VH-VL binders against q9vxy4. Designs and how they scored, part 3

Target 1, 180 residues: q9vxy4
Amino acid sequence: MTNLRKELEKCKHPNSRKTKALGKKARRQNNKHKVRLGHAIKSNITGEKLSWFLGQIDEGRTEPLRPQELEDLIELYFTRFDEELEQINLKQSIGKHRANQHAARKDVITMTLEKERNEFRTGGLELMNLCDPLKLKMLRDWDGSALSVQHLKLDLVSYNMLQRLKEQSKKKETSEQMET

## First folded at step 4 (VH-VL; framework fv_ersodetug)

Design s11
Fold by ESMFold2-Fast, scan of step 4:
Structure s11 (fold): chain C 180 residues (1-180), chain A 119 residues (1-119), chain B 112 residues (1-112)
Amino acid sequence: as target 1 above (180 residues)
Amino acid sequence: EVQLVETGGGVVQPGRSLRLSCAASGFTFSSYGMHWVRQAPGKGLEWYAVISYDGSNKYYADSVKGRFTISRDNSKNTLYLQMNSLRAEDTAVYYCAKDLDYEWGMDVWGQGTTVTVSS
Amino acid sequence: DVVMTQSPLSLSVTLGQPASISCRSSQSLVYSDGNTYLNWFQQRPGQSPRRLLYKVSNRDSGVPDRFSGSGSGTDFTLKISRVEADDVGVYYCMQGTHWPYTFGQGTKLEIK
């Protein structure tokens, strides 16, 4: 009644954006369990980021991501702290006294997300171009160790880069359709 | 001197609705978060819902999300739990409890009100 | 959700002897502020739960000093140094670090 979580009710429907996001979270948990990345991650921030993306992709998938799929994953990556932020906000809002205290962790998360969103919208987020089958293979072959991250040859993945890849893919498809 | 008194329990048929109330006294009700916790016969304690001091934030256990609604009226020092689509598994003693915001735990509990969902 | 596991599920103690109850969490209960929000509750037969301890070892108002708590991370213990007849009941650990709040399954304390 007073707290409208009714938009989450629509997540039960296959066509809602949030329902697709919940499906991806369920798949992420399953894939992360199958890959068994938990104890193999000896991470700096980059190793954790790469492990997150690897966990979102079905272990059996060898086909490279489409540019829209990678864009969707990056947008989902920016929501990775949503549950933690909601928990912090709820926790800090429960009592009147706590509501007046700062949440240092919330500040760190907010600054991290602002930096990452800005990088994606400008020069590119330091990641791997998973639209390239060789890059996807490299990520799958990675041992999950932060010490091995230097061997992966990272890419700067930006919003504009992904738009260009979409246009290139569309041009190729159009040319192929004309030939067939 | 701090007291919580639950009312509204009873015997109801599956699929029906029931509204529980919790009357608070002896503390500044509007400054503290409030919880609903239940206990099925012979079973342990299970947390279900919380509401912030001002009513602006709410959170529920997955088992009752969409069926139960927590609310409060600070002018009346009263906490509510609206229970819809009741199931036999909702049979329990329902307790309201006050959160102590420095410690994030429940320091004061009511006596409980019994809800029986049968037939 | 964080799973809280208590052991033993029941114990029988002679009056005046010590009792010890263990609680294990499926993940760390240390919050980002460095505090551990583990609570212990007592429920006497036919009565509402009463909080005994908060933040692992701090006694709530009116709780006798024979009750003490210890532990860190994922492993916690409630100790009663000298059991009295009024201590009969079920004891629950509860975590307030993560949402939703979760309780252990309870430990029944009986007198021999």
Scores: ipSAE 0.370, ipTM 0.730, lowest interface PAE 1.9, mean pLDDT 85

Design s12
Fold by ESMFold2-Fast, scan of step 4:
Structure s12 (fold): chain C 180 residues (1-180), chain A 119 residues (1-119), chain B 112 residues (1-112)
Amino acid sequence: as target 1 above (180 residues)
Amino acid sequence: EVQLVETGGGVVQPGRSLRLSCAASGFTFSSYGMHWVRQAPGKGLEWYAVISYDGSNKYYADSVKGRFTISRDNSKNTLYLQMNSLRAEDTAVYYCAKDVYGDYGMDVWGQGTTVTVSS
Amino acid sequence: DVVMTQSPLSLSVTLGQPASISCRSSQSLVYSDGNTYLNWFQQRPGQSPRRLLYKVSNRDSGVPDRFSGSGSGTDFTLKISRVEADDVGVYYCMQDTHWPYTFGQGTKLEIK
């Protein structure tokens, strides 16, 4: 047991100033713990996401991704649960009374994918703009640890952002041909 | 008493066909998926096919895909395996097995029926 | 496919003594729902397989309490606390976490 928990056990007069003060301290410490745990969970999720994208890029590649390539990877990322969903659907279909088996997990996956697809179509998914050579290098230099995620400068990558990059790329190519 | 009884095994020449049956009793057959598992002489167990409770979904191991067809008749409480283009490596004891509510594997197995493919 | 590896392949035990069988999987058997879908089966000579344990450590109806299972992730153990003559046979671990279902190669238990 912690010292704070032991002190709370000793308080037999619930309305005393000492008991109230210890209660506030315990609630404050619990709130701080929950906030820290939430940050750790988010870092783990972000780290797994970045590791997935890194794993899809050839180890020897130093050139940044084309916007279409990054868009294709993001669409592929949305299929990362396909095998698990197929297994859940198979398991649910096998027995008549299995229809609700793994329903909670299926719901979590469905909500996660809906949230991510919506983010991509609106404000952007939190990852890195791998069309930027500096961002690709930063991702490759990352040690893969969730603890190090805080040192990475993340970007919001949206569908519209990638469409703009495609148009900019096309215009630059045309401009370069004119300049020569 | 939950029971599964396989029939239809025998000696058959390569390239021929055989149809196995598995008669179920003692449980609501139409509520459970059913599996076929085989065991070659002196070898271990190998899963190869499953059918959903209503017959709408079927899955096979790559080794038998396209050659074997699993089916069921819920009105007769019977599971079937149609085995086409039989090969020597299909020689085995064939067991039918009941899927488990709650995804706990296969809890009830039949006695098995022997299929020998030889020329 | 998930490869299941058992050790030893064969063991001989004196009646009344304990026996232990190991099973290792090529990848984690923890499913997304937090459950570990590892089963143990017994096959006596000339008989069909009989399930002993499911979800690592839960015994099927009629299975004696001398059979117990333990383990997590990729490493699992089947223990028989006091081996009896009827325990002679081949024991198989089997995973149904990942599709397709796969079995270990089997461990033969013999009495000395």
Scores: ipSAE 0.072, ipTM 0.578, lowest interface PAE 5.4, mean pLDDT 86

Design s13
Fold by ESMFold2-Fast, scan of step 4:
Structure s13 (fold): chain C 180 residues (1-180), chain A 119 residues (1-119), chain B 112 residues (1-112)
Amino acid sequence: as target 1 above (180 residues)
Amino acid sequence: EVQLVETGGGVVQPGRSLRLSCAASGFTFSSYGMHWVRQAPGKGLEWYAVISYDGSNKYYADSVKGRFTISRDNSKNTLYLQMNSLRAEDTAVYYCAKDQEYGFGMDVWGQGTTVTVSS
Amino acid sequence: DVVMTQSPLSLSVTLGQPASISCRSSQSLVYSDGNTYLNWFQQRPGQSPRRLLYKVSNRDSGVPDRFSGSGSGTDFTLKISRVEADDVGVYYCMQGTHWPYTFGQGTKLEIK
């Protein structure tokens, strides 16, 4: 990309065939760069999310999470910006003339939380189903690198999915009780 | 002239209460956040409390939460600090300070009022 | 809370010579708006604190240009290009980026 830009900069005639050909290559390289950057950003976001959840689980724990435990962690995850939002609100309210100086960050946080809550309540938040022992092991074996996120098999974890898992757990308990 | 004048300091016994006042003049008091900062004898500056321009938001240092209450009366251009359950460690000069127009700093300070907690 | 660490804690300078005070923060002081809310205060003996600088390098009204501030992120410096007799006092850095606002321990400036 830098090499193509240098070649294009050396062309003094903007309508030349060479300049047009280099322009097309530069645009194609730029498009590849934008796509690659988008993937990197998504991997970084997903990696941070997975690292947060991993950090909430005791290092020695080997048994999978109960559905209620995972639901509780997801609700806790949605409060991760509470302190920052409170500090932003206080800073915005300090002076009468603080018109929208912190609006961008507050807006990003608000939109992020709205998106995540909606995903959880509908199709599922992109995570790993930590109620599955194989998924927990996979998360623990992960090196924490955003580059390695693409090798993890992610799941869509929704509120409804967790409710179904709770019902399955309850039915299993009931059947065990009935066999006494 | 922009000025802040603190009053209400004195000598009190441990466990008692004091109310400090800070009278503001020379600026639109109701437009700015206000702070209380203290300085123990021979020691550095320590921030303790802030109140928003309209009094709707307050924040305190952990060491005084539950014991100190910041408040303001914009109709009287006056800031208050209610100090309850006073301890010897609360002995200090208490400064009233004005936040700058957009926050993040304190541009005007009062002369301070001395609080001594002694048995 | 953000810890502010100043060095040196005491500084003796000959009149007309430069003085430099360092301030380090335990966390980045860059706020989400891209600004760095690092303030510098001077307290002369028996007087109230007076702000010298805000947002790292901006001087308050009446502050002479021999006072300058620099730095970014977590490492900041207050410089006095030519120390005068009335500069005697304690200098404090203060961060306004995170609640609560926190001060450094102070640096005492004395004349030799």
Scores: ipSAE 0.105, ipTM 0.580, lowest interface PAE 4.8, mean pLDDT 86

Design s14
Fold by ESMFold2-Fast, scan of step 4:
Structure s14 (fold): chain C 180 residues (1-180), chain A 120 residues (1-120), chain B 112 residues (1-112)
Amino acid sequence: as target 1 above (180 residues)
Amino acid sequence: EVQLVETGGGVVQPGRSLRLSCAASGFTFSSYGMHWVRQAPGKGLEWYAVISYDGSNKYYADSVKGRFTISRDNSKNTLYLQMNSLRAEDTAVYYCAKDLYSSSWGMDVWGQGTTVTVSS
Amino acid sequence: DVVMTQSPLSLSVTLGQPASISCRSSQSLVYSDGNTYLNWFQQRPGQSPRRLLYKVSNRDSGVPDRFSGSGSGTDFTLKISRVEADDVGVYYCMQDTHWPYTFGQGTKLEIK
């Protein structure tokens, strides 16, 4: 029996042709699966983004957001990876051989935030203008499903757009104050 | 032989402090991250704190953040847990555990545990 | 935090018969490197935990081949092909894909 155990250990090679072939096939299937899901990922990301913003708004609130409130939420949204980045830094430092596993994810997060901040600063983030009462109502009526994201009319929300809305609100307040 | 030995447990009154130590041998202590895990009487395992191989990074469970401090002395091959403002719910057996290399995460080696009882 | 749910919470097995323990995670345990970081631990009465399996199905050194692990994504199983008296204890699944690391509630194994 001991001899059988030792013989089995000698015969079983970690680098067997069958084992290597299975590993390559599994990686190929995973890569194709990721490519196949590429189109669905966009809808899921948009749905998660909208759900995040909806979660930040009091469920009893029916009035639209003020431009400053929406700006503050967008800045808060840009901090959503702070905990994950802290965890990645911790994992990279725990053991001498762990650093490389997290570098790619940290790079992806950094590029994502850079892209989103640039979009907000220039042409606008693909979001909904929650300063519009109709848009807030549409978001609240949404079922939270990525499949129904296509039924929502998205807007490009930019820093400059929000600044203009603030100026309009201030002028309106001044006019109302003077007219009474 | 890889070993971890915890000491420093005992009976303390609520609001007091205790310092636990974990002595490591049989491996290059300074190359591995270390964890503290506790187990309340008759309950399951609960992770509480981790420290990086060089002590530069630390992470805590929310329930002990601000009250417990993890530290290490690589020259003495020793891990520490400073426990302040102890509460009755901190009563547990405290285990230290060694992390593993990047290809196999998890806690591969554990100490025998040291008992902390917080009672009046 | 990732919630790990085990079932059953206790089971009694006749010596020499198989035992099976399930573990479910609240989110996928597949890491960005394609690996699934699920571990199984054994804690005998009055003893410290010891790791049996890592990355779902890989046995730690000294762990007998009668212990095996399987599963993917969110559903995992620990199997003991022929239960021995020394297997009495509590078994825990644990994920180290996401921070913080989280454990299941434990499954108590007893011999009939």
Scores: ipSAE 0.000, ipTM 0.473, lowest interface PAE 11.5, mean pLDDT 81

Design s16
Fold by ESMFold2-Fast, scan of step 4:
Formats: structure tokens, C-alpha cells, sequence
Structure s16 (fold): chain C 180 residues (1-180), chain A 120 residues (1-120), chain B 112 residues (1-112)
């Protein structure tokens, strides 16, 4: 099995757009040269991440997310493996000698979440700043294709960056409220 | 030799309770998860409950959740199924089954079954 | 719950001839570890079920090599290359990929 096939298997928060994007990705991967596989894997992972976030935002919403909303959504993203982890933990607990049978998958999930949480708390998680109306529009205009991911300008979204945006938003809101 | 022996079946009236036992021998009972599977007369097999090797985790089929309770006593090498609020559709042969060692696939060893008949 | 559907529901085979039983699942049985947790059981008249195969094609200890399993994803087959008299009984497929574990409805094998 390829890493790409394994990535498709990890789709635990299906929304119609993400599922369709992953199906399209699988068909195209069968025809790619191994030399391009690394580029395809990165684009596919990023595309899945962006599709997940887009799927969590009401399709009728055009206004940018508030910093708290984006923070909440990122925290929700970190729970995307909860159902799979529950199933793995239950299965690992069934037999004393079965604990290691699912260790590799559980380890991959744990390491992925640890890496993502650390990125978010330090330099920033690679996605799009959905607090920017231009970025939200770009994401909505995206066709969901992994091949088109290269045309999207990604941002590093960190916890500290969102806290700064919250302070800026509150200061601006207070000023606007005083004006009215 | 690895063996499971079920007891406790019988004829009971609707609404009553019954407790099944499954005695294990020939393997380290405390290392394996255990299952209960039933078979209604002339029908197929249906899984109902599992309990972890140490008894800390349990999972049930929706049809019996809240009515049946799986438990074990590792000091006695015995698995139990407490069946409450019995209904006519609970009439079946009840089998206990053992998970396979060092794998995530189960039910390699089965008992002979014990018959539960719920009738008025 | 994952629905397991077997076909045919019954078949009659002449001794020494092959027999094939199909099993179809409503969802993929490929687990996150890449393995497919599909089992086959045999139940002889008046006896307890006996597991024949696990993870699609692996035979349990003591199971004759004339029993073989194949398939992937959602479509699986149990094949008996040369049916013997003691093969009479009901055969069940069972998935343990997804909770709760589910069985097919069974296929009855009889000798002509």
C-alpha cells in the first residue's frame, strides 16, 4: 500500500467536498510517476486540510471568520481523529497481547496531532488566514483539487497571531462602538 | 486443551432474568478478550457483547444495551452474561467465544453453547 | 452497522466438485492498518461454529488446504476445491473491522 492510499483511509471527518476531492485524487495518483509522488502527497495532504476547514464554514457565509472562531475551528480540527482513536483504544484494550497491533496507526495519529499542536503554538500551522476576507474568498473559489493547491497562497496561523488579531479586533470594535 | 463451557441456560418467562456462565480452561483466561454470540432457532449468528481481558472495557450491540451486562472473574476463569427483561426474541443458543492470541482478529475458540428459551 | 450479505443462501454439490460462496459488505473492510478483517466460519449440524479463515485468506490451524479465501474491499469469496462429506453445514462470513462485529446470514452446503 502507498502512503497516499493510507491517507485516503484516514478520512474520518467526511463532508461531500472532501470525499469528492479525495476520490478525484485517488484516480489521478494511479497515473503519476513515482518521481512526482512526493509533490502529490504534500498537495493532497494540504488539500484535505483546506477542504476540512471549508466544510466547517456555512456555505452562505462570505464575511471573514473572527479570530476566536478560527481558533475554535483549529481546536476542532485537532479532534478529527477522536472516533478512530476511540475504536483503536477499545480494540487495543480487548486482549492483553493486542495492544501493539494498532500501535503504529495510533502512534502516527498521536505524532501528527502533537506536531500540529506544536506548530499552532509556535511558528504557525500551515493553512489560510480565514480572518482575511480575501483569503476566505480564495478558499471558496478553489475547486477542491489537489493540483490547484499550488495556486493558493498559504499562511502560517499561530495561536499568538490569533491572540494579536483578537486584541486588534477588540480595539477596533471599541472605537467603532464609541463612534456610533 | 483450550475449552469453553457455557452453563445457566433454561426456560424462563418473559420479563424475568437469567445469568449465563462460561468456564474457560487450557489457556491464560486473563490475557484474552471474550465475546458472547447468539443463534436463534433456525437463524444465523449474531454478535452481542465483548469484554476486555481485564474487564475494564465493555461493548454491546444496540439490541441488548441496557438489558444485558457482560462481566468476568479472572480469578475463577469465568465469563458471565446477566440477561434482564428477557423477551421472546431472546430465545437462542448462547455461545461464548475467545479472541485469538497476539492478533486483532477474534473468535478462534467457541463453547458448545447453552440454550435460553423465553416463553409464557 | 455493517451489513454482510451472502450468496447463494444454499447450494448442493456433488462429492469431489468445487463450491464457492460469496460475501459482500456494505462498507469497506480495510482497516486503518491496511489489513482486511474478514473471517469465515463453518457450523456443522448440531455443532458449534468453527473458524476456518481469518484476514480473508489465512487458514486456522487444522483447517484443510482445500478451503481458500479471496477478495478485497467489499467483495469476498470462500472456495472449497473438492467438497467432502463432512463439509455439510452452514458457512458464515464475519467482519471484525468495524464495531459492532457482524455476520452474514449464512449459506447452507448440502451434498447431492
Amino acid sequence: as target 1 above (180 residues)
Amino acid sequence: EVQLVETGGGVVQPGRSLRLSCAASGFTFSSYGMHWVRQAPGKGLEWYAVISYDGSNKYYADSVKGRFTISRDNSKNTLYLQMNSLRAEDTAVYYCAKDLYDSDYGMDVWGQGTTVTVSS
Amino acid sequence: DVVMTQSPLSLSVTLGQPASISCRSSQSLVYSDGNTYLNWFQQRPGQSPRRLLYKVSNRDSGVPDRFSGSGSGTDFTLKISRVEADDVGVYYCMQDTHWPYTFGQGTKLEIK
Scores: ipSAE 0.023, ipTM 0.545, lowest interface PAE 5.8, mean pLDDT 83

Design s17
Fold by ESMFold2-Fast, scan of step 4:
Structure s17 (fold): chain C 180 residues (1-180), chain A 120 residues (1-120), chain B 112 residues (1-112)
Amino acid sequence: as target 1 above (180 residues)
Amino acid sequence: EVQLVETGGGVVQPGRSLRLSCAASGFTFSSYGMHWVRQAPGKGLEWYAVISYDGSNKYYADSVKGRFTISRDNSKNTLYLQMNSLRAEDTAVYYCAKDLYGSDYGMDVWGQGTTVTVSS
Amino acid sequence: DVVMTQSPLSLSVTLGQPASISCRSSQSLVYSDGNTYLNWFQQRPGQSPRRLLYKVSNRDSGVPDRFSGSGSGTDFTLKISRVEADDVGVYYCMQGTHWPYTFGQGTKLEIK
């Protein structure tokens, strides 16, 4: 990339055969680079999310989470920016005309949280179903690297899915108690 | 002339209270955040508290949370620090300082300081 | 809290010679707005602190141009191109990026 960019900088004539050939090669390399960069960014974001959830679970725990526990963790996850938002609000309030100076970062956080809460309440947040013992083991066995995120099988975890799992758990418990 | 003048320091016994004042002049006091910074004898500078331009937001160092209260009266151009449950470790010169307007998070104007000595 | 570490803790300089003070932060001082809120202060014996520089390299009004600041991220330097007798005192770096604001431990400048 840097070598190709340097060669393109030497080509001052737009219609030259060499300039056109280097342009096509650069565009192809840039497109390939953008695709790979996009995948890397998504893997880093997903890896950070999974690392956050793993960090909230006791290292010695091997039994799967109860649906209420996972719901509680997801609600806690939505508060992960609270300290940063408090810091931004404090900085905006220090002087009379500072309100707009941190709007971009605050807006990004607000939009991110709105998107995530909406996903959780509708189709599901892209995560892992930690109520499944196999999924918890897969997360435990993960090396924490964004490079290996591709090896994990993600799930869509929604509020409604967790409510259904709660009902299934209560019905199973009631059935087992009646069979005694 | 932009000026800050601290008063209220003195010698006080452990466990007692003191109230410091900082009188501001030469600038629009109500437009700026204000800080309290202390310096123990022979030691460096240590930040302790900040208050927003309108008094609606405050932040404290963990060492003084629950013991010190920062406040301001914009009609009198005066900043205050209420110091309760004083300890020997609170012995220091106390400075008030003005935050700079705009995108600069720092303290551009300082008072001359007032000395607080906590001793038996 | 962000730890600010200065080096050296003291230095002695001959009049007219340059002086350099280093400041290192435990975390990046680049704020979300792209600015780096690193300040430098001078405290002369028996006097209140006076700010010299803000946002790394910007000089406060009335500060001589022999004072300059440089650096980025976590490593910063204050330079005095030609030390004068009035420069005797303690110099502090301070970060305003993260709450609480934190100061370096100070560097004492003396004349030989």
Scores: ipSAE 0.199, ipTM 0.648, lowest interface PAE 4.3, mean pLDDT 86

Design s18
Fold by ESMFold2-Fast, scan of step 4:
Structure s18 (fold): chain C 180 residues (1-180), chain A 120 residues (1-120), chain B 112 residues (1-112)
Amino acid sequence: as target 1 above (180 residues)
Amino acid sequence: EVQLVETGGGVVQPGRSLRLSCAASGFTFSSYGMHWVRQAPGKGLEWYAVISYDGSNKYYADSVKGRFTISRDNSKNTLYLQMNSLRAEDTAVYYCAKDYDYSEWGMDVWGQGTTVTVSS
Amino acid sequence: DVVMTQSPLSLSVTLGQPASISCRSSQSLVYSDGNTYLNWFQQRPGQSPRRLLYKVSNRDSGVPDRFSGSGSGTDFTLKISRVEADDVGVYYCMQDTHWPYTFGQGTKLEIK
């Protein structure tokens, strides 16, 4: 790729057609860079999230999760910062003037958890539906790399979606029992 | 002059209780967290308890949880340690230590220590 | 718990020569605020511990300039540029980044 800043430095007339063309190219490259940076950050966050869930599932388990099990894991995921928050709170409480120390990190954690809880309770948290055996297999086959996250077909997992799956599972069990 | 003075140490039999005191002077006691640190004979330092400036929060090392209780009386500028179910391994010099000033963390001022010996 | 490991356990130094003590932590001591809460203490024979340094390299009031601290993450060093007779004692590193607070096992400094 061409170093656009170096090319722009070679332009002697600021409003020339050549300078304007390089300006448009630089703007497009800057927009592409922002998009690429956004994708990289999102992939890293998603990869960490998927790695956390994979780590909570027994290595030998091949059966898909029950909807209640997935709901329990998502609620457990929301407690992943509990130890850090406890340490921040204990540290802040020690001296009278320490209350404002570490506030920035505590705020970031609090805002992150609020955002994630709201996503789960509304449109869905971006995960994989581990109640689907094919999705569980895909997650296990994943190499754990953020770069490979784009090859995983993600799902929006919401509280309401899991409640519907629970109801469907119960109806299926009832129907199967009645068939005997 | 900032000063901490520990008292209450002595020789006790296993299973008995002992209460240590730490008298503070020369600073605003009610503004600082306070720590207890011990040192077994010929051994290193071991942190085991802290109490917040207002007494609302306490944290203990696992080795003393349920047996030791840290407390303070800000009206008397005094820190306490209630030691129950004492064991031979609790034998040590017990130091109280002041948490550092407003902007920094750590223990900047220590008492001279009081000796607790647990033996039959 | 964070394990703090000091080396050497004992050090003999000729008066006026430099001394160096190492401290390694089992976990990073960088806190979420970007600060590293590593302290160094001195305990002279028969005396209470005295803090020398806090946040790796900051000297407490009254601590001579010959004492300096360096390091980052998990690897830290206390240096005494020119050892004096009153430096005899045991030196401890201590972390207050993570609960519970933990000390190194100590390094005994002797004059030869």
Scores: ipSAE 0.230, ipTM 0.632, lowest interface PAE 3.3, mean pLDDT 86

